# VH-VL binders against C2 domain-containing protein 3 (C2CD3): the designs that were tried, part 22

Target 1, 169 residues: C2 domain-containing protein 3 (C2CD3), of Homo sapiens (Human) (q4ac94r1171to1339)
Amino acid sequence: SSGLLDVGLRYRRSPRTAEGVLAARTVSISVQIIRACGLQAAAKALAEREPALQFSATVGVNASVTTHLSFLPQGEQRRTHPVACSFCPEFSHHVEFTCNLVTQHCSGEACFLAELLEFAEVIFAVYHENTKSASDIISIESCKEYLLGVVKVPTKELLIKRSGITGWY
Short names: E, the ipSAE of ESMFold2; O, the ipSAE of OpenDDE; V2, 0.75 times the mean of E and O plus 0.25 times the DockQ between their complexes.

## First folded at step 14 (VH-VL; framework fv_ficlatuzumab)

Design s02 (from q01 with heavy chain G55S; at its last look DockQ between E and O 0.04; V2 from the best seeds 0.00; counts 0 for: pae O 6.1 > 2, placed apart)
Fold by ESMFold2, look of step 14:
Structure s02 (fold): chain C 169 residues (1-169), chain A 122 residues (1-122), chain B 107 residues (1-107)
Amino acid sequence: as target 1 above (169 residues)
Amino acid sequence: QVQLVQPGAEVKKPGTSVKLSCKASGYTFTDYYMHWVRQAPGQGLEWIGQINPSSGYTNYNQKFKGRATLTVDKSTSTAYMELSSLRSEDTAVYYCARVPYGYYLFGAFDIWGQGTLLTVSS
Amino acid sequence: DIVMTQSPDSLAMSLGERVTLNCKASQSVSSYVSWYQQKPGQSPKLLIYGASNRATGVPDRFSGSGSATDFTLTISSVQAEDVADYHCQQYNNWPYTFGQGTKLEIK
């Protein structure tokens, strides 16, 4: 296909309840990670420098995807389940970030979330994991990750489109 | 060969500004975050901030509120850190360091520059 | 800010001995901890990331373990070239913070 990763992003206010005040102070950013493609080309390019990846580059990679919002710290990063032995994995993964309408920069300054979304991005990292091998204990690191690609999606369109954004990136 | 090259030393007076450079080579500059870390004489390491070279998006340690500015020049693969209103407490070695994307790697500094010694005195 | 506390502050070891360095976080940092070796007059060098993964080119005598708040760096058989300061770092939250270091010397 024309991109690496098929994703969807949606911004919505938290549902209101009888205790509505607290519910009105948060928003949800929903991220859908649907599937990836083109992973064989990425794996083969990486295998030229990483001999441990040569087998996976011919038969299929064990792909996972991380999701990171640029205005949130590393601890808020999310990860899909791995999809074994595929160059076109389907993840069908949904993750939800609950954010305050008024949030704090890492510098300590308060701001509205809408101001952050003007310049922010969602970052997806697609990687292969060498795991579930008896030889992992003896020969190489058990959970070594090999980055296959990075996809960055600007968030400013969420301020314009209430229905969200979706597609291949 | 992956390298981050920094000038060896700078001497400045209090109240002035400095702009430190970090020239990257041997890798695709926009595929890695660039961070800045300093080390005062006889002290530990202190994180200043980070920049995504592809988008220019930055995050700063609050301690440097309003004084530190991180920028990049993609055409020369060079990162810059400007520090204004210099104080004697800013005397330190300033390192640039890169961070790869990944689940476990994102936040670990896999390659460091050799550092620039900034001396603020007089 | 998350405080990273290293212990011991320094130690002197005989060649071939096993060394254990500790790093304690003031709150959970999951497994987002790295370890660096800094030899005199040099910039830091990454040894361990994600608490337990050895960086490329790091000798297998170096290993890391831990999660949440308690982390260790182990050198199974210390060599003369291991004389350095060792730093832990958390990257779970901003600002990223480092321990104050442990100085390793050979007797």
Scores: ipSAE 0.587, ipTM 0.830, lowest interface PAE 2.1, mean pLDDT 85
Fold by OpenDDE, look of step 14:
Structure s02 (fold): chain C 169 residues (1-169), chain A 122 residues (1-122), chain B 107 residues (1-107)
Amino acid sequence: as target 1 above (169 residues)
Amino acid sequence: QVQLVQPGAEVKKPGTSVKLSCKASGYTFTDYYMHWVRQAPGQGLEWIGQINPSSGYTNYNQKFKGRATLTVDKSTSTAYMELSSLRSEDTAVYYCARVPYGYYLFGAFDIWGQGTLLTVSS
Amino acid sequence: DIVMTQSPDSLAMSLGERVTLNCKASQSVSSYVSWYQQKPGQSPKLLIYGASNRATGVPDRFSGSGSATDFTLTISSVQAEDVADYHCQQYNNWPYTFGQGTKLEIK
């Protein structure tokens, strides 16, 4: 009864000056977050435990999506703008992650991006921002985020597919 | 035509258990939450718990400390509430009531059973 | 738990008079308040949901108002058939809680 997320992943060369001696070149992993669907089931499930979500579970959620590459620091996570009051939000969001072709492990050993991508994944998390839709005064304290679902897309196919990875997940 | 049917009365001794039934008809059983509410003689209403007939998900008023168990039989559109370790204070009319999804409706009890009078006495 | 306090506990009114029943929440429950009418020997009946929405089949003389902590059920012109106990309920937080009820009688 979970929803789906329509996304696109592309590997693009981006000639940039690298910070490190070993990272002379960077590439960009382009992520497109297109749309989601079927979010009502998740919202209703949450509303069983959180009465404050009963209204949103009926009329629509305020959905945003966080994107994270598993091999990047958590601080590199990006988030879409929220799409208000929809169970099928269209984000039409594009984000690019700059990645070094060569990076260093904690041990100091060089690691190629291709090695990372073979075992890495893009993690999408869909959140609902509970903004009181009622006549109540919106306070910062009243805003709470609820996780609707998580999607993980392996990046290994970026090493094979020239056109990238696209589809519903 | 939509109705919830409950037996009229049950008499139990302290320390025993009772399982009350609530048969739904006239609507899709799994489309509505089922709640249980009791009312002691001359007192107000007290919420016991809820169950989603579709998923089986439940939550309870912690006051009952696990003594209440809600279940459903989808094949017969019947909801059940079992209350264990009965006490004299459990003497009350026990209602089942459905809760719909909707604008501000999710939590309002739009249809009630007629209630079952549970008497707990020695 | 959120405490719902109704006032008055009881009242007697003359036919045709305006009746006002109050319900106060110990903390904000937004607009997630419902009112029920319970006639003697009967199960409760939903009158108002979402603080101000009249349930299907409920006469126009019944109205609800309020938000956050203070809520009111009004009967514009009380009728003989309105003799009952009236209960308010919040469903903003677990556990759901009810007021202690108000008994309405006709003089």
Scores: ipSAE 0.018, ipTM 0.662, lowest interface PAE 6.1, mean pLDDT 89
ESMFold2 (binder alone), look of step 14: mean pLDDT 93; pTM 0.947

Design s03 (from q01 with heavy chain N59K K65Q; at its last look DockQ between E and O 0.59; V2 from the best seeds 0.00; counts 0 for: pae E 3.0 > 2)
Fold by OpenDDE, look of step 16:
Structure s03 (fold): chain C 169 residues (1-169), chain A 122 residues (1-122), chain B 107 residues (1-107)
Amino acid sequence: as target 1 above (169 residues)
Amino acid sequence: QVQLVQPGAEVKKPGTSVKLSCKASGYTFTDYYMHWVRQAPGQGLEWIGQINPSGGYTKYNQKFQGRATLTVDKSTSTAYMELSSLRSEDTAVYYCARVPYGYYLFGAFDIWGQGTLLTVSS
Amino acid sequence: DIVMTQSPDSLAMSLGERVTLNCKASQSVSSYVSWYQQKPGQSPKLLIYGASNRATGVPDRFSGSGSATDFTLTISSVQAEDVADYHCQQYNNWPYTFGQGTKLEIK
């Protein structure tokens, strides 16, 4: 493994106010992205096939992390702010995903979120952002983000652990 | 070389079921989501569903109302799509396609199988 | 479902001309749009992802632009090998949906 990501996942019920029946139908999955380490190894490995990363693999990467729930579409993806020139970036990022307790996921049948979470995963993707992409709008290639690694955390444990899932992955 | 291999053709009667295969090679099978897309003759593309090979999570287009079942065999790096209660309207080329992780890439189909022509006729 | 509408349905261009294909979403899909090239008898090939990112191995003459609801695929100088159907796709919302396709021919 070339790099680790310190994350936390928690299952939270949305505060039910007397005012909204709709609030009772949603829960929140809280995601914390704390820090990463060992990104140099990841960058070096990638630099073997991506020469554009050779410099960054030496001095530091501009890291950002995307979070995606497997049962949500891409449009629901969240992203941290970039941490510049570090192989051990601290993000201290918090994001919450609002999820419906009941969804029409199961081919026309109502499915509970618990059923989804049994097979779902939270996907973290760590990217290096090329600084040249911000200045060179003329080259599409210069705007490329490089995937340093992916972490997948199964959500099934959220169903049994009230404290959530935490640790390095 | 990364590739997805599908059988060339299947012929089925209405009301029956078909199970199409998609064999992946040249990459880590569990690192990519597998999607299925079909294309009726002379028509556009239609998304059927997705499966995460690592966890088995599936998402379906509701249009198929449970007729489609996506599965994977990790040991053989093969994805399957079973379609039941076949109709003449199901006649189409069925593609498997992988989706890589990426901020903008996750949801785009970067590698496609050659497709399987399914003909449903009496 | 989000409807992706491509225009025109078909066009014939001369070699070397600039080609512009349009794709309009029925609602905002942010930048989560992909373009595919499908040659006769072949499977689709990814050209553009994230509205404006060129896929690996795709010639520089292909470019994508747009956001929210209006997207464009441009071929700066059309070549004979560009004869194909072109499809746009959104992956912002379930279910993923495609346009009806645009057929590009060479005069």
Scores: ipSAE 0.619, ipTM 0.883, lowest interface PAE 0.8, mean pLDDT 91
Fold by ESMFold2, look of step 14:
Structure s03 (fold): chain C 169 residues (1-169), chain A 122 residues (1-122), chain B 107 residues (1-107)
Amino acid sequence: as target 1 above (169 residues)
Amino acid sequence: QVQLVQPGAEVKKPGTSVKLSCKASGYTFTDYYMHWVRQAPGQGLEWIGQINPSGGYTKYNQKFQGRATLTVDKSTSTAYMELSSLRSEDTAVYYCARVPYGYYLFGAFDIWGQGTLLTVSS
Amino acid sequence: DIVMTQSPDSLAMSLGERVTLNCKASQSVSSYVSWYQQKPGQSPKLLIYGASNRATGVPDRFSGSGSATDFTLTISSVQAEDVADYHCQQYNNWPYTFGQGTKLEIK
């Protein structure tokens, strides 16, 4: 929405085995989550509907970023370390998603990974998570996640850009 | 106010198809996954599938393979679930439900429609 | 498919009693479990997500715990309005699956 997220994506093939092209092969989709900026505007906009965010929208959010591939299940989701009290957090976070070259389409049929990447996305969700204060620890109160923004980067360019995709989104 | 609005009831004959609607309001439609879940009378909940409204990517429970089709219309913020080759055992309440992004929330259904009762009978 | 098995299938409790509902997954689901309350004639309502986080507006008498395969929903002091079916759900992997439900009644 109003913030920016600095990310990098790279497609990397595993080496071929002596068994040839039909051997079970994996590829890696490398995701780097570098930093964000402009989070105060997003936090202020959300705070107009979420009064619990008023203080954080003034002093800084406790930012984390989740990332996942649209064709992988929720259990494959990854998360950065949180960066406390900032509107321009530095994450410097790297993840790799290991994928088989032959994978299952949403209809259950086998397909090549390249076919999925034509329509897939890498999805980043930036959120604020309340840290428990001393008073919150005294009370049994759950932490709440507040979505600040979502960034979706299509994966189809990875099929033609060997050096990957990088930049602000 | 965040809402998912569904029609109350549909009646169909076996062998036909139905297309159920779910109109979203009060939030940015493309920022949340939409899921469909059904509940036969007196029975538990059964996940049908999900759709990402932004890219259109779908994932189905294989039990419904070939029969269920999820779509969205972004211009009207409406999700659709089509079920073909209806049988009497498809009689159930069909819910749409929203999933927010987040670490612990992603996969939990935070807002549900009121459900559409589909009755399949001759 | 990951099977979610709830116990008990039903129970009847006196007002003010502590209620414990169990949900067991056939394989590890990390902490990706949610709990829903479904009152008669209504759609499900999210109570707990991530095994232990209360959803917005849920009374503090409801709490969740567990990880991996064993999960519990606890109602510390049951109220008359808690008469409902309770469902657990895993969302670690597709297909998402629900337990068969636990029906809670007041004696």
Scores: ipSAE 0.469, ipTM 0.791, lowest interface PAE 3.0, mean pLDDT 84
ESMFold2 (binder alone), look of step 14: mean pLDDT 93; pTM 0.947
OpenDDE, look of step 14: ipSAE 0.608; ipTM 0.876
ESMFold2, look of step 16: ipSAE 0.457; ipTM 0.782
ESMFold2 (binder alone), look of step 16: mean pLDDT 93; pTM 0.950

Design s04 (from q01 with heavy chain Q50Y; at its last look DockQ between E and O 0.04; V2 from the best seeds 0.00; counts 0 for: pae O 8.8 > 2, placed apart)
Fold by OpenDDE, look of step 14:
Order: structure tokens, then C-alpha cells, then sequence
Structure s04 (fold): chain C 169 residues (1-169), chain A 122 residues (1-122), chain B 107 residues (1-107)
């Protein structure tokens, strides 16, 4: 199964005054999560193994997207609000990641953001939140997330393209 | 006009294998899952397993412990179930049944074959 | 495995009477329950899916109800052609499981 995730990536200077000299030179990587499509195929594939997804695979999934930069801690991961009951959700979500122009390796050696971006990637994961669409009592314990797909976008493209980056899962 | 055609009967000895066929007609074969269900004489229905439309994925009732193998031949719109290490307890009518996508229809068997009576006896 | 228990095992009814068949799941199966009619010497026929949805071509006298663990198939006015075994099935969990069946006869 495959689908499309339409995203926009750009970076802008973000002056920070509060975090010292190094922090004064920061860049905000702006991620716009626009839309996804083709989620039904992924849902149907999962439904083959997960009976709980049988209904959602035919009616629509509750999709959310997580975004993570590979060179940032996992705690910096962001997630969209879920779009309910759609195989082609429109998210219209904006996320910004603040990055230092100069960072340090674990060795203590200085590293430029450009060097990081050359080998880094933005990782998008599309999830379905199984909220029982049936008349069943929605309990928190019954909610389960299912991974529909993953898109990895190389950040080196930010050096070439400022927007209009799409991914496939 | 939609139908699943199965052979009437098979007779096998214990320890042997059988491969049952189910030929579909009147609909797009690859649009439906194919399930297999058996029914011992005077007993209820027992789910064996299923194969997805493309034939790339199967799921089995663990009761059969890998003795059942489901396959499809898309070119002939035919589904197959092979059952190995046959036992007398495997004597039953074996049905193929299709399952569509659609709301609560997924998992419901809307069309059944006429069934194949498998007799396992020494 | 989810156990589906049907009741009664058998019943004999007079023509025109209301027939109620029950199916109980050992755990919640939401609304993913189907009912099948199996006439003597024939393959099962889908009557109800999703607990309460009548399959195409099924007479109006057949209806399904229930959710979670308790399900019912009702024949509002039983006819001679309704003599059959009736099976309930859950498809909420693997493996799919059926009830033991209910035999309906006419007095």
C-alpha cells in the first residue's frame, strides 16, 4: 500500500535573545502538513490483521501526523490534531522547529546546521486513532493507534527547495 | 449469477493431503476476500482461514496448526485450500465463502460455495 | 477464542408465530455479528450482518438486534420455508467463530 503526504518545508531566521550567543543565531524549520491521500489502502491492509479496523477501512480513518527531525531529541516530536473519518485528510497544520545554526557533537566539536541538514531527514508518521465509531462506549482503554505509513524527507532538499516537498509512504 | 463452485466430494485416507478448489464466477475475483469454513456432520460451522484478494496474505485459525494452506489462482478465479495430515476428525463439508469490504459487511460471508464433502477414512 | 452460544438449541413453532433466536458472545464483539440460514442439504445463506442489517433479498420478517454480547434474530411471522438451522457469527476478533446453531422446525 502507498499514499501521498503533501508537506511544505522552509526555514527562516528566528532571533532568540534569551539563550546566549549561540542561541542568538537560530533557524526555525517550518513544516506545513497540508494533506494526505490514499489512506484507505493502508487501512485495508492493516484490517487484514486487525479486525478492529474493518469498519474504519471502509468508512474512514481518524488520521494524525507526527513530525520529527532526525537530529533533534525524540521529545521534540510534534503531532497534528486528528482529522476524523477521512481517507484524504486536510490537516492545514503548521509546526516549527527551532534549530541552532551552530551545535555541538557529543565529542564537543562544533557542527553547523547546514552540515546536519545534509544528512538529516524529516520523519512523518501517519496514524489512525481507533475511536470506536460504533455505538459502543468510547473508553480510553479501547483507543489504539495504528501506523498507516511513514514518510521520510531528506532535509538536504531544504537547501534546494524552499517549499512544495511531498512524501510517499 | 454470482457463484462459487466446489466439487461435490473427496475421499481420503488418514495422513494424506487434499486440495479443495473453489471457482468463482459472476464477479471480480480480486475484489473479495476468500474464506474457508467447514462443518462436521451434525455440527456447527468452524472458520478455517482466509486469503486476501491478491493472494499475498493469509490468516489461519491456529487450531489447524499450519495444516491448512490457502492459495488463489487469479487467472482462473479459483481459490484453493490444501489440508495436510488428514484425520478422521477432518471429515466435514468444506465451504468457500467470499467476504466484501463495506461497513459492517467486512467479515460477513455473503456468498457461499455449495461445499465439498471430505470423508477421511481408513 | 470468543465463544458464541446460541439458544435454544432447537425449537418447534407454529406457522405465523414470532420466533426469537438468541446468541451470546463470551466477550464484547461490538456489532460485528452475522446471522446465517442453512436449509437442509444447502450451504449457509447470509441473513443479517452488522447485528441489525438485513442482507439483500432477505424477507422483511427477518430482523436482527443487539450489541456487545447479546444478539437476537427475530422472525416476525414464521413461514414453512423458514425451516432451517440458524447460525450466528462474530467477526470482531480472530479467529472468527460461530455459534453451535439453532434448529427451527414447524409443528
Amino acid sequence: as target 1 above (169 residues)
Amino acid sequence: QVQLVQPGAEVKKPGTSVKLSCKASGYTFTDYYMHWVRQAPGQGLEWIGYINPSGGYTNYNQKFKGRATLTVDKSTSTAYMELSSLRSEDTAVYYCARVPYGYYLFGAFDIWGQGTLLTVSS
Amino acid sequence: DIVMTQSPDSLAMSLGERVTLNCKASQSVSSYVSWYQQKPGQSPKLLIYGASNRATGVPDRFSGSGSATDFTLTISSVQAEDVADYHCQQYNNWPYTFGQGTKLEIK
Scores: ipSAE 0.013, ipTM 0.629, lowest interface PAE 8.8, mean pLDDT 87
Fold by ESMFold2, look of step 14:
Structure s04 (fold): chain C 169 residues (1-169), chain A 122 residues (1-122), chain B 107 residues (1-107)
Amino acid sequence: as target 1 above (169 residues)
Amino acid sequence: QVQLVQPGAEVKKPGTSVKLSCKASGYTFTDYYMHWVRQAPGQGLEWIGYINPSGGYTNYNQKFKGRATLTVDKSTSTAYMELSSLRSEDTAVYYCARVPYGYYLFGAFDIWGQGTLLTVSS
Amino acid sequence: DIVMTQSPDSLAMSLGERVTLNCKASQSVSSYVSWYQQKPGQSPKLLIYGASNRATGVPDRFSGSGSATDFTLTISSVQAEDVADYHCQQYNNWPYTFGQGTKLEIK
């Protein structure tokens, strides 16, 4: 259950008008999912209890990453396309989360975004997607993904760093 | 292995408060969000809110505005839900439940406590 | 709040019959729907997540389908141990909401 994920976070004022109740004024939190490494150890550890992972744990995983900002609803989560057969995949994926400057949290009371970012996090989950066969394609709604690891990056640094946060986690 | 343990029952009078507990074991408590859900006798399930045990932030169903308070004790891996100004309508089984990670799984409850029956009567 | 409406409220089936339970959302919830089985006196147990994905350890006779607003849980061959209440839940939006439940009994 080890590995690292290379990500970047940036805060930008969005020119787009967000649809919603809270405000027309919005900002964008930009998330980059650059690459991962060290996924073999995670895959081997999981394969001890997940027989379907045994082959992938030796040759390479088909990795994908989901990302979610902790105070946004589940419909706002995003994911990369899978990168085939690698323990060090390169994703080069960019996501923007549109956020209102004032939002509702904590018993429905209005909260400023800065208050949420003090305790919020960006959650990244790394998955292996099994190789698809003709039968798997026919049953496209079948469960095909196995969790390799989770990375949580606190957002509080965005309150003081206009250039953003980047690095390995 | 993964388990959420709750006391079986509590009895309270209207107008008082109760603090229900949920003891987690078999996993790293601070890694997963904890949710609370209740079920009145013979009725459906109703979401109360969640807490992130790591940072302590919470989100609540507006229906419980000002009455529900979620907290955690990281040292004992225990989540708490306090409900104030109790009414007879609050009589229900109160569950704690864990949300696992997964694109389609994040938001579904994979592990549930056995529930605490809260009876509010006078 | 998104209202989840289940139908039927209850049904009684013979062993081995195919059962279809329905859940309708008041607005689109994409595929963020889960289904739970709750046996009498017990806590809910996750059966289906993401509308169609079977949770680990759930028998193959359980399947889910649907997207947007209309969702179904199907039990291909009902067994005696399937006597329970079944609940759907959406998790696309705050607050999370559940259907009122469907009670399944064996004749």
Scores: ipSAE 0.334, ipTM 0.753, lowest interface PAE 4.3, mean pLDDT 83
ESMFold2 (binder alone), look of step 14: mean pLDDT 92; pTM 0.944

Design s05 (from q01 with light chain W94Y Y96W; at its last look DockQ between E and O 0.04; V2 from the best seeds 0.00; counts 0 for: pae O 5.0 > 2, SAP .507 > .496, placed apart)
Fold by OpenDDE, look of step 14:
Structure s05 (fold): chain C 169 residues (1-169), chain A 122 residues (1-122), chain B 107 residues (1-107)
Amino acid sequence: as target 1 above (169 residues)
Amino acid sequence: QVQLVQPGAEVKKPGTSVKLSCKASGYTFTDYYMHWVRQAPGQGLEWIGQINPSGGYTNYNQKFKGRATLTVDKSTSTAYMELSSLRSEDTAVYYCARVPYGYYLFGAFDIWGQGTLLTVSS
Amino acid sequence: DIVMTQSPDSLAMSLGERVTLNCKASQSVSSYVSWYQQKPGQSPKLLIYGASNRATGVPDRFSGSGSATDFTLTISSVQAEDVADYHCQQYNNYPWTFGQGTKLEIK
């Protein structure tokens, strides 16, 4: 579907003493989720097969964004707070992922973060949360999530750009 | 200029099927949901079902137990309702009506066809 | 299914009088109620949507009010051209349902 997501990615060396990892051995991938736009088209597309979304596709969606690094487990994903009733939600959300400079492959060999970032992606998924209290035959649940769209941003540029990556995707 | 045009009448025997047409004009056919509503003589209105002309999604009143089938032809901006296993109780005026997107409008029938009188009799 | 009950079933009014038509839902339908006018031999015409919003081209004498279960259509000063059946409809839950209708006549 259509829509854009304004995000920022930064590579930061941040001393961390958590999770049994030496501060000098960790870095942070900073992710900023700023705003989205064009979500109405996505909502209308969904409403094509989900009549319960017809109203939201007209007045606004309750949008939240999940963020995941492709080389981290799915359980490490983060989620923004929902922004209610908007096709152009402003999240102003900041997330940091702590990453080890050196990881171990299943083979036991060491892998540098730089090698991972060369082929990794930051995956953003935009969801609509249907909070309609009225029950109908199609949507029995009071709260249901609908995927509006997915954005994937390659992390390879973080190896080159000191200022990070910023833009609409 | 916006209108939905339906045939005037159909006569069918019990047990047969009928396919009613509704031709839309004066607006973008795929921008509105199309619904079907019937009205038995001297009775109130009864909702039959809906179809999204854009993707073909349908939703039916379970009362018809699968006897109703809604379809569209985007090339001719025409909606169809087929009703099978006709009964005398199906005798009614059948209306097509569009439903727009809009705040509180998403359940309102803003434009109606003139209706087709279906008579089911032996 | 949500049952919409209209009252009265019929009424006869004098020209210029205030007319009040009622519609009661068997359960809450929020504000998702529409009213339609159906003149003899014609298709229904949208009057009110969202309980209180007047449709385009509808005279000011028509107004809608209500929420949850009780809804009202009011004609401030009934005119001869207002002779018709009036239908309320809920679209809060599937299947969408209509009232049985109210017949308005002029004395």
Scores: ipSAE 0.027, ipTM 0.645, lowest interface PAE 5.0, mean pLDDT 88
Fold by ESMFold2, look of step 14:
Structure s05 (fold): chain C 169 residues (1-169), chain A 122 residues (1-122), chain B 107 residues (1-107)
Amino acid sequence: as target 1 above (169 residues)
Amino acid sequence: QVQLVQPGAEVKKPGTSVKLSCKASGYTFTDYYMHWVRQAPGQGLEWIGQINPSGGYTNYNQKFKGRATLTVDKSTSTAYMELSSLRSEDTAVYYCARVPYGYYLFGAFDIWGQGTLLTVSS
Amino acid sequence: DIVMTQSPDSLAMSLGERVTLNCKASQSVSSYVSWYQQKPGQSPKLLIYGASNRATGVPDRFSGSGSATDFTLTISSVQAEDVADYHCQQYNNYPWTFGQGTKLEIK
């Protein structure tokens, strides 16, 4: 409602052979973060409660997108480069998550990946990275992050759809 | 106003179970992870576990070895923590707290409930 | 488990003084450290996340710094309402762990 994110997901059993690893024991979940649009509405809504966003909500946000699988630890999270001053950024970003067919839930218990994917999600968080100003850009202190929106794409359909899942969310 | 509302106190005997509630309001319940943290009298904070309300996935501190169970009810925006086989050392204040998605925020507890004092005494 | 060690255990300060609180991790936690304020009889409140980012609504007298194993929370000018316990927390590795806390009082 607040904006759209154009993504693609593919599930592929990796044929790649490595020493000590049989080709059929790993899978790859490929995530493409293509672009976003409609971010101004989200930025304006947030700026009503966050005065620091008022300028960016008018001229464009510095958008970045994180992505992670719902059953993986924080360290497996990936992020795009930021796209400056835009409400319709193009990321053209590609991420591979390599998973074992027998994998472990975050609590450590083992299970088959297909069982996890039945309830798992790929989670995308779109956020603005606020910086002090152009005159302060070389003085890198903490950048404040502001969440613009979250997109969750269930993974269960990846086991059925050979071409993967693409589209706007 | 964003808040997490918990009951004030519970009293239980050793060997029983308790199910603590945490009602969320003022935000979209499924857009934040829910966590549980406890604090024994005069002691520090101890992380119990997390649940993703959107998909129901959980992750527990193994210290609670099968005794803690986290659930949610999306229709009432309520999180629950059940703790079984209660011991006197489980006497503590139990907090629910939420974690936003993001990069550096993903793991920080930005809103806390007021806590439920659980007393386990025979 | 990663042990978070805070120092000092307690301190008493005059109003308006600058205070630094320390937190040391038993191994690197990158910048995945948060700080919480817990006033007597209340739940914790987030002050700092990602080692140095101030949470929304937190006064600018609070600041954080550090990376890897050594982290600090600084209060530039202590106010009466800052009487509390202060906790650091790492979220780099499961299980997430907290320091034992530092008690701040006004003398």
Scores: ipSAE 0.316, ipTM 0.734, lowest interface PAE 3.5, mean pLDDT 83
ESMFold2 (binder alone), look of step 14: mean pLDDT 93; pTM 0.951

